# VHH binders against Probable E3 ubiquitin-protein ligase RZFP34 (RZFP34), part 35

Target 1, 302 residues: Probable E3 ubiquitin-protein ligase RZFP34 (RZFP34), of Oryza sativa subsp. japonica (Rice) (q5jl96)
Amino acid sequence: MGAMDVQLESTAVQHGQAKINVEEHALVSLLSDEKYATEKTEDVDPDDYEKLEEGIMQYGCAHYRRRCRIRAPCCNEIFDCRHCHNETKNSIKIDAVKRHELPRHEVQQVICSLCGTEQEVRQVCISCGVCMGKYFCEVCKLFDDDVSKQQYHCNGCGICRIGGKENFFHCSKCGCCYSIVLKNSHACVEGAMHHDCPICFEYLFESTNDVSVLPCGHTIHVKCLREMEEHCQFACPLCSKSVCDMSKAWERLDEELATISDTCDNKMVRILCNDCGATSEVQFHLIAHKCQKCKSYNTRQI
Key: E = the ipSAE of ESMFold2; O = the ipSAE of OpenDDE; V2 = 0.75 times the mean of E and O plus 0.25 times the DockQ between their complexes.

## First folded at step 22 (VHH; framework vhh_3k1k_2)

Design d12 (from a3 with D31S; at its last look DockQ between E and O 0.45; V2 from the best seeds 0.00; counts 0 for: unsure alone 59.7 < 65)
Fold by ESMFold2, look of step 22:
Structure d12 (fold): chain B 302 residues (1-302), chain A 125 residues (1-125)
Amino acid sequence: as target 1 above (302 residues)
Amino acid sequence: QVQLVESGGALVQPGGSLRLSCAASGFTFSSYGMRWYRQAPGKEREWVAGISYSGSTISYEDSVKGRFTISRDDARNTVYLQMNSLKPEDTAVYYCARDYSVATAAEGDRTFDYWGQGTQVTVSS
């Protein structure tokens, strides 16, 4: 269920006011399940704990849920989030010289969704004591109530990522956090993540949409790769190497070519294999030419 | 919604073999890599093995390297874990999970994948 549907169904906003000096001792225990049954030197007040959780998952925008809004330092207007700002101020309908994006690290003021107090960036509202985001990053100025996404801050990227820090590593050459599956065996392409997706032209590094790392090391959104495959495009748009295991397709092509009685003109052509880079001299065929080195049909005549 | 169903766990003697399966649904299986994790009694869940969406990249935790083999069958939406030369320390509940090639930026409305019930592997004499 989306945040808008939850907000529309629950139009009554509960309002609570809490300012207790001991809330700082409870904040750490509310923000991490690493905090176990051991007690602090001061007891946490149950009402302070409930106020920190007040409104959780009930506020935010269509992009994600949190309990604050932001004041954009670039235009001094209030938006639900950085993406909401960018959609308003950087759309194609805005005059090109006035288009701008909000750099996430420049946010200095937030507005509590529960009590409306504007304050400098901090996790807890100074007026009503509510936690404005169960996940909070002071570097990215990011507030997010949905911790099931397993957010973490990557120092190498300089921004927050999702999926759990233990599941990724930062590749400095490719410029992003990649799956630990790829750590010791991926093709490294310099700055692979600091480019636009070659299909949809959206910047990959800051994308919130899933990204694939192709066998060649180039990168594409998952949805764009699926669109390519739906249109029978199985070569990387940047380097022409195969994007998936084609061995079964090559076996079918072997069988198809064996059943076709080609003319015996003995014409030879020179081909370049897009997958392995080898050149071969092979007999001409109208359908396809097979690389003599790696046996791929992903080839072109040179 | 994403659903992952593990199966194939059993009681096995040391040195034995098992083949685990994970049936996946609710997403385009061929677009994503897959991982295996395990959780021993009283311990945290740990990564065991992973395979990229294309099958071109496969990785293992050091303690299982050479003994375990991960594979995938995209036609059946299934990932497998072939476990050979099993040891008592391999005793755990085994879980599969979807692998994301890149950790995307955090400012999105990402739906999360729940853990399945897992499949119990017990290695004892």
Scores: ipSAE 0.811, ipTM 0.923, lowest interface PAE 0.6, mean pLDDT 83
Fold by OpenDDE, look of step 22:
Structure d12 (fold): chain B 302 residues (1-302), chain A 125 residues (1-125)
Amino acid sequence: as target 1 above (302 residues)
Amino acid sequence: QVQLVESGGALVQPGGSLRLSCAASGFTFSSYGMRWYRQAPGKEREWVAGISYSGSTISYEDSVKGRFTISRDDARNTVYLQMNSLKPEDTAVYYCARDYSVATAAEGDRTFDYWGQGTQVTVSS
């Protein structure tokens, strides 16, 4: 009865450690330092400097302080600026068929306000040497001696903005330049600025009026928001979320409701909170219903 | 006219605390966010903190995170900056400004960023 010792030769499978050479593709983030060449006029002859500054802030219109006028590409007439053109050409005195806006990016010719030389769009007059605008944008054909506006061109927006580039960031999703305060915390809404104000119906993206970004991410004119508040409207016109912190108001409402005798039948109702989206079943009340999740009174019966 | 008046700046030792105030007038305070800036000697003005009009959004410069707290009192038209664990590097003139949530088009005669006179904060042993 020979016990055949079957020596199971344990073939040690040499697991070849494939050294995955993770080639660290150094994503050289091409920080395109778009050095906006503020051409440091370093070596400008003092005489040339005086020429550059001649007439600074003395020329222009109600819209811009500039030392040039523009030839409108659409009608070949001369105007102080795009806005002057648009105001003139969209006047009620103008036949509706002839009304038009100046295409800002298509301006090719400017007229020096000091010497009258007409030339291609450039910051400096080729004839007298005057700077036609301390701020100059070649893309927007914008001239302005009033640099207190802290103008900058946003490539994402395609237009010049004010308030200093360092104070804003371009949100590609929202389609506008938002405050640096909002950089890491804003509610992104696609095309948030590419619509009309829900109150005044003015197009927001090009508005010269102050615009607010609501906590919900929708946008509205500051003035329109104020008007809403004055009328005790505290819900976003677009999504019905509260436009501000209503916690104190809700606390006051709690106190007020506590004084009102529940004359209502033990009727239960289902409510939806506009602020947090939660549904609750609550006792019916004639005045208001409180969200059981976030304690908001910004609710609707469903 | 928009006016901003900063106060509360002082000389403090390292590790000390200060509370800055900025009283605002000449505009609807509750409709605007507010920001704090500082400018150290020989340096450019830098953003420090910001709070949205609703108070729902708050942000800080990285160097002050966890040490500084921005808050607002709309009833008093005042924005505050509580500064704790102060460092010599925090020595600067501190300014408050309105926050514009959205950059407007470069059109029209708009005055931007009303600054107060600032308040001096000095942190030294």
Scores: ipSAE 0.793, ipTM 0.926, lowest interface PAE 0.5, mean pLDDT 87
ESMFold2 (binder alone), look of step 22: mean pLDDT 78; pTM 0.794

